# Ledger of designs, part 35: VH-VL binders against Rho GTPase-activating protein gacT (gacT)

Target 1, 189 residues: Rho GTPase-activating protein gacT (gacT), of Dictyostelium discoideum (Social amoeba) (q54nl0r163to351)
Amino acid sequence: VPLTQVPCRAGSNVPIIIEKLIDHIERTSLNSEGLFRIPGVDLTINQYIKLFDNGEDVDVSPIEPYTAAGLLKRFFRDLPVFVPQSINKRVVSLFIDEEGKKKPVDMEILSNLRVLVHQLPTVHFEVMQELTNLLGKLMSRSDQNKMTISNIAICLVPTLNCVPAIVTYSIQMHDFFYNEVFPQHHLYY
Key: E = the ipSAE of ESMFold2; O = the ipSAE of OpenDDE; V2 = 0.75 times the mean of E and O plus 0.25 times the DockQ between their complexes.

## First folded at step 14 (VH-VL; framework fv_masavibart)

Design sj4 (from sg4 with heavy chain G105N; at its last look DockQ between E and O 0.45; V2 from the best seeds 0.00; counts 0 for: pae O 5.8 > 2)
Fold by ESMFold2, look of step 14:
Structure sj4 (fold): chain C 189 residues (1-189), chain A 121 residues (1-121), chain B 110 residues (1-110)
Amino acid sequence: as target 1 above (189 residues)
Amino acid sequence: QVQLVESGGGVVQPGRSLRLSCAASGFTFSSYSMYWVRQAPGKGLEWVAYISWDGSDKYYADSVKGRFTISRDNSKNTLYLQMNSLRTEDTAVYYCARVDEYEINYYFDLWGQGTLVTVSS
Amino acid sequence: QSALTQPASVSGSPGQSITISCTGTSSDVGSYNYVSWYQQHPGKAPKLMIYDVSNRPSGVSNRFSGSKSGNTASLTISGLQSEDEADYYCSSYTDDYTYVFGGGTKLTVL
């Protein structure tokens, strides 16, 4: 199912399943060692997927941390697309020259990356904003949960099927990407 | 002239130790996570160890866990593999390979030429 | 480590096209668009030919192309040349957060 077709509350661009899971994880799970790396219970994940697919009002409060993280990852894995390939290609072009050599990263590259993130479709942009905000909170507790930026980059970002820089810089420079005003910042249609 | 060059391979008896090195040149080594990947004679490729770009995370294949230690010195642009308690099944060509999962990719875009480790009595 | 399934060998005549298959599972090829193909000549290191299922790195001939359907990825080499004679390995990212490789396919150019 395309992300734009997943049910949202009235006036919201973030799918209900995402809102509920992110809120639950933030409230209960940020100190869990290996969150997003250690697998949850597949049987329970499959059961909750069926409930959400049937349009039921799902209570996520009893879900243990690793299963809640696994369910969130399963949602992204099952999307046909999260970041359009046209945006992925343009992001790569910021970091790699015509000869395939990697450019030194500077603020010009990062500002252009921010512009490309703001060109995501509205639902995709808001989901990315919410997800990377959660991941920033997770990373800030890496002393306890062991989820460093490198662990997030290998355990979660491949599931999103996007160029890693879109996620890693959004996590580490979240205010720059989502809260600072600039001429090309995302305007909702 | 972007390259990786492994060294330190040789012939050793079972139970002995060996240290491999991988020297990087022509690129910003500290931007890349590194893998050791091995290939037994006439066989396919097998990953054995991983270290993140800043050295904060290390992972090992089950076949080498507890015996091998991966490390890096970003100031010297060098990757290491300490191989203890070597077994005959560790006989292989050992390659170092890079990935930039912070910014760009999830594939091995550069490999060294490999160094042969032979474990035999 | 589990291996992706590749045919042991494939042969073709100069100028022909050949295809090498790489079959995995829903935990690797089926779930990740991070399939790559490596060419290895005897005594040499692997060389990246295709990444992200279908992309060619700079300097790799247009004769090489990649695709994926379900749990199976494919490498196609058109206009076969003697220099293409080598071993070919596929790889995929996995639910174990590392890489799995195929067992390799020897390509013989007749």
Scores: ipSAE 0.735, ipTM 0.879, lowest interface PAE 1.1, mean pLDDT 90
Fold by OpenDDE, look of step 14:
Structure sj4 (fold): chain C 189 residues (1-189), chain A 121 residues (1-121), chain B 110 residues (1-110)
Amino acid sequence: as target 1 above (189 residues)
Amino acid sequence: QVQLVESGGGVVQPGRSLRLSCAASGFTFSSYSMYWVRQAPGKGLEWVAYISWDGSDKYYADSVKGRFTISRDNSKNTLYLQMNSLRTEDTAVYYCARVDEYEINYYFDLWGQGTLVTVSS
Amino acid sequence: QSALTQPASVSGSPGQSITISCTGTSSDVGSYNYVSWYQQHPGKAPKLMIYDVSNRPSGVSNRFSGSKSGNTASLTISGLQSEDEADYYCSSYTDDYTYVFGGGTKLTVL
């Protein structure tokens, strides 16, 4: 099911499942070692997916950290598209020179990344914002949970089927994204 | 020329240690995640160890966990595999291979020639 | 980390088409389009032949093609030639954030 067709609460463009899981993980699981890396219980994940798919009012409070994270990953993995490939390709091009080598990241590149992120559909943009916030909080506790930027990237990049830069720089440049990127989405249209 | 060159293989007795190296050239080594993959004589390919592009993340196959240590020195364009407490079942050709995870290329597009490790009493 | 399932061997005559199957699970082949195929001649390192299920790297003959359905990926070699005789391995990204290989298939050109 496309992201735009997933049920949302009144007044929100973020799917209910994402809101509930992010809130739950943020409250209960951020200090869990290997969160998003250590797999949860597949059977439980499948059960909850079915409940959400059926439009049931699901209580996520009983879900243990790794299963909650696994459920969130499964949701994204099952999306047909989160980041369009056209955007992914353009993002990659920002970070390579004419010889195909990686460029040092500067404010110009970040500004261009901002423009591309703003080209995401509204629902995708808002979901990215929420996810970035969660992952930023996760990384800030890397001393405890061991989820470094590399660990986060290896876990989420394949799940989201996006280029690493979208995940890594949105997290590492948290202040830039949250102060200059995400709040200005309405100005792009 | 873009290439990976393994070295350090040889014949060792069980319980001993060996350190393999993989020298990278012709490309930006620090841009790639690296893997060790081994192949026992007449057998298939087996993933052994992973290290992220910056070395901050490492992962091991269950068969070698606790005994092998993967590392890298990006300043030297070199990948390492420290193998301790070697067993006869560790006998294999060991390959290093790169994965361009940065560009969502989740496959091994470059392999070394391999280095043979023989563990025998 | 169970290996992907491949036939132990396949054979064909020059000019024929053969297909090698690679069966995984919902945790690897069934979940991702990150299936790759490698050719290995005796005493040589594996060579990438197909990536992302059906893409060919530069320099790989268009006689090689890949597909996937459900938990099974397939490598097809058309216009079989003597130099195609080799071992072929499939690989897939997994939920464990690493890769799993198939057991390998020996292709004999008759």
Scores: ipSAE 0.020, ipTM 0.614, lowest interface PAE 5.8, mean pLDDT 90
ESMFold2 (binder alone), look of step 14: mean pLDDT 90; pTM 0.909

Design sj5 (from sg4 with light chain D96Y; at its last look DockQ between E and O 0.72; V2 from the best seeds 0.68)
Fold by OpenDDE, look of step 14:
Structure sj5 (fold): chain C 189 residues (1-189), chain A 121 residues (1-121), chain B 110 residues (1-110)
Amino acid sequence: as target 1 above (189 residues)
Amino acid sequence: QVQLVESGGGVVQPGRSLRLSCAASGFTFSSYSMYWVRQAPGKGLEWVAYISWDGSDKYYADSVKGRFTISRDNSKNTLYLQMNSLRTEDTAVYYCARVDEYEIGYYFDLWGQGTLVTVSS
Amino acid sequence: QSALTQPASVSGSPGQSITISCTGTSSDVGSYNYVSWYQQHPGKAPKLMIYDVSNRPSGVSNRFSGSKSGNTASLTISGLQSEDEADYYCSSYTDYYTYVFGGGTKLTVL
């Protein structure tokens, strides 16, 4: 099911499942070592997916940290598209020169990355914002949970089926993205 | 010039150990995850091992798990593969290859020339 | 991890178009848009020809194109030339930065 067709609460563009899981993980699981790396219980994940797919009012509070994280990953992995391929291609072009060599990253490249992120559909953009916020908080606790930017990238970038830079820089530069990038989405409309 | 150069291959008997090296030049080695990929004579490509750009994560194919160890020294721009308890089925050309998992994507855009490892009695 | 399925060989005449298929599963080709294609001449290292299903690296001829449908990716080579004679391997990303390769396809230019 496309992201835009997933049920949302009134007044929100973020799917209910994402809101509930992010909130739950943020409250209960940020200090869990290897969160998003250590697999949860597949059977439980499948059961909850079915409940959400059926439009049921699902209580996620009983879900243990790794299963909750796994459920969130599964949700994204099952999306037909999170980041459009057109955006992925353009992001790659920011980091590679005409000879195919990697460019040194500078503020110009990051500024251009911001512009491309803002070209995401509204729902996708808002979901990315929430996810980035969660992962930023996760990274900030890497001393406890061991989820460094490298470890987070390993888990989440492929899950979103996108160009790594979209996720890695948004997470690594969490404060910049969260405070300066995401709130300005309306400026492009 | 951007390149990877493997070394350390040779002929060894089963049960012995061998250490391969891959020297990187012409690019920022620490910005790339590295892989070992091998190819048995007349056969296809097989993924062997992975190490993240910062060395914090490693993965191995089931066929080599417990016997091979991947490592890297970013200060020396070098990737390593310690191969223990070698078997005849480990006979292959071993390639090192880079992947930019932080910025670019999930594909091997640069390969070494390969080094031949022959395990025989 | 089972290898992706490729035809053992394909052939074509100069100027023709040929297609090489690469069939995986819902856990690799079907799950991600991280399919790549590599060309390998005898005694040489693989060379990246296509990445992310359909993108060409700099320096790769526009005669090479890629596509995907379901669990099957395809490499198409148009305007076949003698230098295209080589082995071709597909690859797909799998979980936690692992990869699976196809068995390879030998392309013969008649």
Scores: ipSAE 0.619, ipTM 0.857, lowest interface PAE 0.7, mean pLDDT 93
Fold by ESMFold2, look of step 14:
Parts: structure tokens; C-alpha cells; sequence
Structure sj5 (fold): chain C 189 residues (1-189), chain A 121 residues (1-121), chain B 110 residues (1-110)
């Protein structure tokens, strides 16, 4: 199912399943060691997916931390597209020159990355914003949960099928990407 | 030149230890996460150990957990693999390889030449 | 760890095109676009030929191309040349911090 076709509450661009899972994880799971790295219970994940697919009003409050994280990852894994590949290719071009060498990162590169993130379709952009906000909170507790930015990059970002810089810099510089006004700011796609 | 060079391989008896080194040059070593990947004679590739760019996170294949320890010294541009309690099935060429999962992606764009470890009586 | 299935060998004559398959599951190749191909000549280290299913690194000939359909990724080499004779490995990365490799395919140029 395309992300734009997943049910949302009236007036919201964030799918109900995402809102419920992010809220549940934020309230109950941010201190869990290895969240998103340690797999959840596949049977339970499959059961909840069927409930959401049937249009049920699903209560996520009983879901254990690792299974809730696993369900969120499964949602993204099953999307046909979260970040368009045309955007992925343009992001790579910011970081790798024509000779194939990685460029030193500077604010020009990061500003151009921000422009590309804002070219995501509205639903995709708002989902990315909410997801990376959650991941920032997760990372801030890495002394307890062990989910450093490097662990997030290797255990969660792959499920998004995107160039990692889109997510890692969104986490590390969330205000820069999502809350600052800038030239070429385009919120309507 | 941009390169990775492994060293420290050799012939040892089962139960002994070896320490492998991988020297990086020509690039910013501390920007890359590193893997050790091995290849048994006539066989395919198998990842062995991972260490993040700053050394904060380490992971191991099940076949080597508890016996191998990956480490790095970013001030010396060097990656290490401490191999304890070696077994005959650890016989392989050991490669180091780099990845930039922070910015770029999930592929190895640079490999060392490999160092042979032979574990036999 | 799961493994990716490749044919053990493939052959072709100079100038021909050949395709090497790499079959995984819906949980790796089918769901993730992090498929890479590596060329390995005898006694040498692997060399990256394709990343992210279909992208070529700088300096890799445009005779090499990659694609996927369903759970199968493919490496196509057009205009076969003698230097293409090597072992070829596919790999897939997923959200489990590991790389899954194929068993390798020996390409013989007749």
C-alpha cells in the first residue's frame, strides 16, 4: 500500500498506525536496551498487521517494546516507496564528487540536503519529521538503551530504503531540517 | 593513495591466538565504520565483526562471538581483530572493508588485500 | 544468517551479454534496495561493481548493469571481455546489522 493511501485521522497527514506506534514507543519504550536492534515477536507483529489491514480500531497499549519497534519497522519495510529514488540519487551526489570521492561535509551540502528533504511529498515529509523526532529522543537516552546514532543507522535506517544522510542528519540537526525558515523552503509538493 | 592493508596472519595451532591489524591510509579513517570479512579457501565471503566509526558499537557473527574482539585506534588509523581460541574452521583469508552508513550507504567501496590465517595441527 | 542463491558458474563468449542471478527472499532482496555486486579475480580482494541494485561506482565500465525483480537481483555484463573472467558475489544489507552474501558465481569467458 502506498503511504498516501494509509488511513489518517481527519486533518492529519500522519497515518493512524504511525501516530499510535510512535506515541506508544515514546511513552513506554525509550529506555529499552537495543530497541529497533532486538527483534520483536513475529507472530504478534503479523497479528497486529492483520488488525490494521482490516480497518480495526487497534489498541497498541499491550504491545511490548521490541514488538512495537518491530511493527514500526515492518510498516516501513512493506511500503513500496518511502523516499523516492530520484531524491536518493540527488542526495548521494551531494556527498560524492564526479571522481567518486567523498566530499568534506559543510553547511552548503547540509543546506542542499535540507532542500531535498523538503521535496518529499507532504505525507512522507511529515512521517519523516515525526520518526526522526522520536529517534532523537531515543538517541538522547543511549546511555541506557544503547541506541547510539551508529546503531540507529545500521538497525533502523535500512528499513527506509534511503540514503542514510537523510535520516542521520535529520536526527542530529532536527531543528535545522524541520523548524528553521530558510531560502528555497518548499512545504507544498 | 587510498588503501587498506592487513597484517598479522600466519599458521597457528588450534586453541592459540592471533592479532590482525588493518592499516588505513589516504582517507579519513574515523569517518568510516569497519568490517572484518573472511573467505575460507575455495569458499565465499562471510562477515565476521563490525565496529562503528567512533568505536562505540561492536557486533560479531555467531561463529566467533566470545572468541574474537574487534577494536580500532583512530589516532593510528588502524583496525584490529583479536582472535582467541582459534579453530580449524577459522582458516581463511581475512579482509578489512570500510562502509559509511552514516551518510552514504551499505556497501563496501574499499577492501584490503587480505591476510591468510591457517589453523592446523 | 540466510544466504543468497547464485548459480555456481556461468560462461559466455567474447562480445556476448550474460546475466548472473542472485535470489533471496522478501525479507532481504525483495524488501531492501541495498544490493551490491563484487568482482573478485583469483588471489585478489573483492571490488565493488554495483551498489544499491543498479548504481555503478566511478570507474566501473558501463558494460556492467544491475537490476532486480521480486526477490531476484541480476548483474548483466555486456560485451564480454577476457578480463571479466572472475568470481562474482552479490550481497544484501537489511535492518539486522549484517551483510548476507551469495555463494558466488564463477564467470568463464570462452
Amino acid sequence: as target 1 above (189 residues)
Amino acid sequence: QVQLVESGGGVVQPGRSLRLSCAASGFTFSSYSMYWVRQAPGKGLEWVAYISWDGSDKYYADSVKGRFTISRDNSKNTLYLQMNSLRTEDTAVYYCARVDEYEIGYYFDLWGQGTLVTVSS
Amino acid sequence: QSALTQPASVSGSPGQSITISCTGTSSDVGSYNYVSWYQQHPGKAPKLMIYDVSNRPSGVSNRFSGSKSGNTASLTISGLQSEDEADYYCSSYTDYYTYVFGGGTKLTVL
Scores: ipSAE 0.720, ipTM 0.874, lowest interface PAE 0.9, mean pLDDT 90
ESMFold2 (binder alone), look of step 14: mean pLDDT 90; pTM 0.906

Design sj6 (from sg4 with heavy chain Y102W; at its last look DockQ between E and O 0.87; V2 from the best seeds 0.81)
Fold by OpenDDE, look of step 14:
Structure sj6 (fold): chain C 189 residues (1-189), chain A 121 residues (1-121), chain B 110 residues (1-110)
Amino acid sequence: as target 1 above (189 residues)
Amino acid sequence: QVQLVESGGGVVQPGRSLRLSCAASGFTFSSYSMYWVRQAPGKGLEWVAYISWDGSDKYYADSVKGRFTISRDNSKNTLYLQMNSLRTEDTAVYYCARVDEWEIGYYFDLWGQGTLVTVSS
Amino acid sequence: QSALTQPASVSGSPGQSITISCTGTSSDVGSYNYVSWYQQHPGKAPKLMIYDVSNRPSGVSNRFSGSKSGNTASLTISGLQSEDEADYYCSSYTDDYTYVFGGGTKLTVL
């Protein structure tokens, strides 16, 4: 099911499943070692997916940390598209020259990355905002949970089926993205 | 010139240790995740070990876990593979390869020439 | 990790078009668009030919193309030339946060 067709609460563009899981993970699981790396219980994940797919009012409070994280990853992996391939290709072009050589990263490149992120559909953009916020908080506790930016990247980038730069820079520059980039989405409309 | 150059291969007896090195040049080594991939004679490619760009994360194939240790020195642009308790089935050409998991994507865009490790009694 | 399934060998005449298949599972090829193809000549290191299912690196001939359907990725080589004779390996990202390779395909140019 496309992201835009997933049920949302009144007044929100973020799917209910994402809101509930992010809130739950943020409250209960940020200190869990290997969160998003260590797999949860597949059977439980499948059960909850079915409940959400059926439009049921699901209580996520009983879900243990790794299963909650696994459920969130499964949700994204099952999406037909989170980041359009056109955006992915354009992001790559920011970092590679015409000869295929890597460019030195500067503020211009990062500014252009911001512009491309803002070209995401509204629902996708808002979901990315929430996810980036969660992952930023996760990374900030890497001393406890061992989820470094590299560890987060190898776990979440493939899940989103996107170019690494979209996630890694968003996480690395979490405060900038969350406080300055995401709130300015309307500036490009 | 952008390149990776493996060294340290040779003939060893089972149970012995060997240390491989991979020297990187022509690019920003610290921006890339590095992998060891091996190829037994006449066989296919097998992932062996992974280390993140800053060395904070390491992962191993089950076949080498507990015996091999991957490491890197970004100041020397060098990747290492410490191989302990070598077995005959470890006989292979060992390649180092880079992946830009920070910016670009999940594929091996640069490989070394490989170094042969032969474990035989 | 179970290797991706490739035909052991394929052959073609110069100028002909050939296709090499790479079959995985829903845990690798079927779930991710991180499929790559590598060419390996005897005694040489693998060379990246295709990445992200269908993209060509700079310097790779446009005779090489990639596609994917379901759990199967495909490498197509058009206008076959003698220098194309080599082993070809597919690779994919996996649910285990690593990469899996195919068993390899020997391409012979007749």
Scores: ipSAE 0.903, ipTM 0.947, lowest interface PAE 0.5, mean pLDDT 94
Fold by ESMFold2, look of step 14:
Structure sj6 (fold): chain C 189 residues (1-189), chain A 121 residues (1-121), chain B 110 residues (1-110)
Amino acid sequence: as target 1 above (189 residues)
Amino acid sequence: QVQLVESGGGVVQPGRSLRLSCAASGFTFSSYSMYWVRQAPGKGLEWVAYISWDGSDKYYADSVKGRFTISRDNSKNTLYLQMNSLRTEDTAVYYCARVDEWEIGYYFDLWGQGTLVTVSS
Amino acid sequence: QSALTQPASVSGSPGQSITISCTGTSSDVGSYNYVSWYQQHPGKAPKLMIYDVSNRPSGVSNRFSGSKSGNTASLTISGLQSEDEADYYCSSYTDDYTYVFGGGTKLTVL
């Protein structure tokens, strides 16, 4: 199912399943060692997926930390597209010159990356914003949970099937990407 | 010139140790995570060990876990593999390879020439 | 480590197009667009030919192209030339957060 067709609450662009899982994880799970790396219980994940697919009002509060994280990852893994390939290709061009050499990163490159992130379709943009906000909170507790930015880049970012810079810089510089006003901001959709 | 150069291979007896080095030049070494990948004679490629760009995370294939230690010195642009308790099945050409999972993606765009490790009975 | 399935060998005549398959599972090729192809001539290091399923690095001939469908990725070489004779390996990112390689395919140019 395309992301734009996943049920949302009235007036929201964030799917109900994402909203519930992020709120639950944020409230209960940010200190869990290996969150997003240690697998959840597959049978339980499959059961909840079926409940959400049926349109049921699902209570996520009893879900264990690793299973809740696994559900969230399964949601993204099963999407046909989260980041459009046209955006992925343009992001690569920011970091790689015509000779194939990686450019030194500066604020001009990061500002251009921000423009490309803001060109995501509205639902995709808001889901990315909520996800990377959660991941920033997770990373800030990496002494306890062991989820460094390196672990996140290995364990979660690949599930999104996108160029890593889109996610990794959104986590590290969340305010720059999502909360600061800039001249070229406009609705993609 | 962007390159990786392995060294330290040789012939050793089972149960002995060997230390491999991989020297990087022509690029910002500390921006890249590194892998050791090996290839037994006449066989395919097999990942062995991983270390993140800042050295904070390390992972090993099950076949070498507890015996091999990956490390790096970013001030010397050098990657290391300490191989202890060597077995005959560790005989292979050992390559170092880089990946930039922070910015670029999940592929090895640069490999070294390899260094041969032979573990003879 | 499990391997991705590739044919042991393929052959073609100069100028022909050939395709090498790489079959995995939903835990690798089926779920990740991080599929790469490497060319290895005898006694040499692997060289990246394709990344992210279908992208060519700078300097790789447009005779090389990649695609995937379901759990199977494909490398296609058009206009086959004698220097294309080599071993070819696919790789994919996996649910175990590392890489798996194919067993390799020896390409012979007749």
Scores: ipSAE 0.680, ipTM 0.862, lowest interface PAE 1.2, mean pLDDT 89
ESMFold2 (binder alone), look of step 14: mean pLDDT 89; pTM 0.897

Design sj7 (from sg4 with light chain N33D; at its last look DockQ between E and O 0.86; V2 from the best seeds 0.68)
Fold by ESMFold2, look of step 14:
Structure sj7 (fold): chain C 189 residues (1-189), chain A 121 residues (1-121), chain B 110 residues (1-110)
Amino acid sequence: as target 1 above (189 residues)
Amino acid sequence: QVQLVESGGGVVQPGRSLRLSCAASGFTFSSYSMYWVRQAPGKGLEWVAYISWDGSDKYYADSVKGRFTISRDNSKNTLYLQMNSLRTEDTAVYYCARVDEYEIGYYFDLWGQGTLVTVSS
Amino acid sequence: QSALTQPASVSGSPGQSITISCTGTSSDVGSYDYVSWYQQHPGKAPKLMIYDVSNRPSGVSNRFSGSKSGNTASLTISGLQSEDEADYYCSSYTDDYTYVFGGGTKLTVL
């Protein structure tokens, strides 16, 4: 199912399943060692997927940390498209020159990456914002949970089928990507 | 100019140890995660060990866990593989290869020329 | 625990096109667009030819193209030349956070 067709609450662009899982994980699971790397219970994940697919009003509060993380990963893995390929190709062009050599990163490259992130369709953009906000909180507790940015990049980011820079910089520079007003976008207050 | 060069291969008896090195030049080594990948004579490719760009994460194939240790020294632009308790099935050409999983993607865009390790009695 | 399935060999005449298949599962090729292809001439290191299913690195001829359908990725080489004679390996990211390689395909240019 395309992301734009997943049910949302009235007035929201974030799918109900994503809102519930992110809220649950944030409240209960951020100190769990190996979150998103240690597998959850597949049978339980499959059961909850069926409940959400049937349009049920699903209570996620009983779900243990690793299964909740696994369910969130399964949601993204099953999406047909999260980041359009046209955006992925343009992001690669920011980091690699015409001769195929990788450029040193600077704020010009990061500002252009931010522009490309803001060109995502509205639902995709808001889901990326919420996901990377959660992952930033997870990473900030890596002394306890052991989920460093390198672990996140290896075990979680690939499920999104996108160029890693879109996610890794969104995690580490979240305010720059999602909360700062762009000079060329003065209408954003 | 951008290259990886392995060294330290040779002929050793089973049960002995060997240390491989991989020297990087022409690029920012500390931006890349590194892999060791091996190829037995006449056979296909098999990943062996992984180390993240800052050295914080290391992973091993089941066939080498507990015997091999991957490490890196970013100040010397060098990757290492310490191979202990070598077995005849470890005989292969050993390649180092790079991945930029932080920015670019999940593929090996640069490989070394390989170094041959032969384990025989 | 599983390898990607490739034909052991393929052959073609100069100027023709050939396709090499790479079949995996929903735990690798079917779920991830991180499929890459490597060319290896005898005694040489592997060289990246295709990444992310269909992208060519700088310096790789546009005669090489890649695609994916379901659990199967494909490498197509058009306008075959004698220099294309080599072993070809596919690779994919997997649900185990590791990479799997195909068994390799020997391309012979007749």
Scores: ipSAE 0.752, ipTM 0.876, lowest interface PAE 0.9, mean pLDDT 90
Fold by OpenDDE, look of step 14:
Structure sj7 (fold): chain C 189 residues (1-189), chain A 121 residues (1-121), chain B 110 residues (1-110)
Amino acid sequence: as target 1 above (189 residues)
Amino acid sequence: QVQLVESGGGVVQPGRSLRLSCAASGFTFSSYSMYWVRQAPGKGLEWVAYISWDGSDKYYADSVKGRFTISRDNSKNTLYLQMNSLRTEDTAVYYCARVDEYEIGYYFDLWGQGTLVTVSS
Amino acid sequence: QSALTQPASVSGSPGQSITISCTGTSSDVGSYDYVSWYQQHPGKAPKLMIYDVSNRPSGVSNRFSGSKSGNTASLTISGLQSEDEADYYCSSYTDDYTYVFGGGTKLTVL
């Protein structure tokens, strides 16, 4: 099911499953070592997916950390598209020259990355905002949970089926994205 | 010139150890995750080990887990593969390859020439 | 981790178009657009020909193209030339944070 067709609460563009899981993970799971790396219980994940797919009012509070994270990953993995390939391709072009060689990263490149992120559909953009916020909080506790930017990237970039830069820079530059990028979405449409 | 150069291959007896090196040049080594991929004579490609760009994460194929150790020294632009308890089935050309898992994507855009490891009695 | 399934061999005449299939599962090819193709001549290292299902690196001929449907990715080589004779491997990222390769396809130009 496309992201735009997933049920949302009144007044929100973020799917209910995302809101509930992010809230739950933030409250209970940020200190869990290897969160998003260590697999949860597949059977439980499948059961909850079915409940959400049926439009049921699902209580996520009983879900243990790794299963909650696994459920969130499964949701994104099962999306037909989170980041359009057209955007992925354009993001790649920011970081390589005409010969295919990587450029030194500077503020111009990051500014252009911001512009491309703002080209995401509204629902996708808002979901990315919430996810980035979660992953930023996760990374900030890497001393305890061992989820460094490297570990987060290896888990979430494939899950979102996007160019790594979209995830890695948004997470590593969390304050910039959260305070200056995401609130200005209206400036680019 | 952008390149990877493997070294350390040779002929060893089963049970022995060997250490491979991969020297990177012409690019920012610390910006890339690195892989070891091997190819037995006349066979296909097999993923062996992974190390993230900052060395914080490592993964191994089941066939080498517990015996091989991947590491890197970004200050020396060098990737390593410590191979212990070698077996005859470990005989292969070993390639190092880079992946930009931070910015660009998940594919091997640069390979070394490979180094041959032969494990035989 | 089982290898992706490729035909052992394919052949074609100069100027023809050939297609090499790469069949995986929902845990690799079916789930991600991280399919890549590599060309390997005898005694040489693999060379990246296609990445992310259908993208060509700089310097790769536009005769090479990639696509994906379901759990099967495909490499198409148009206008076949003698230098295209080589082994071709597909690869995909997997749910296990690893890469899996196909068994390889030997392309013969008749």
Scores: ipSAE 0.494, ipTM 0.838, lowest interface PAE 1.1, mean pLDDT 92
ESMFold2 (binder alone), look of step 14: mean pLDDT 91; pTM 0.920

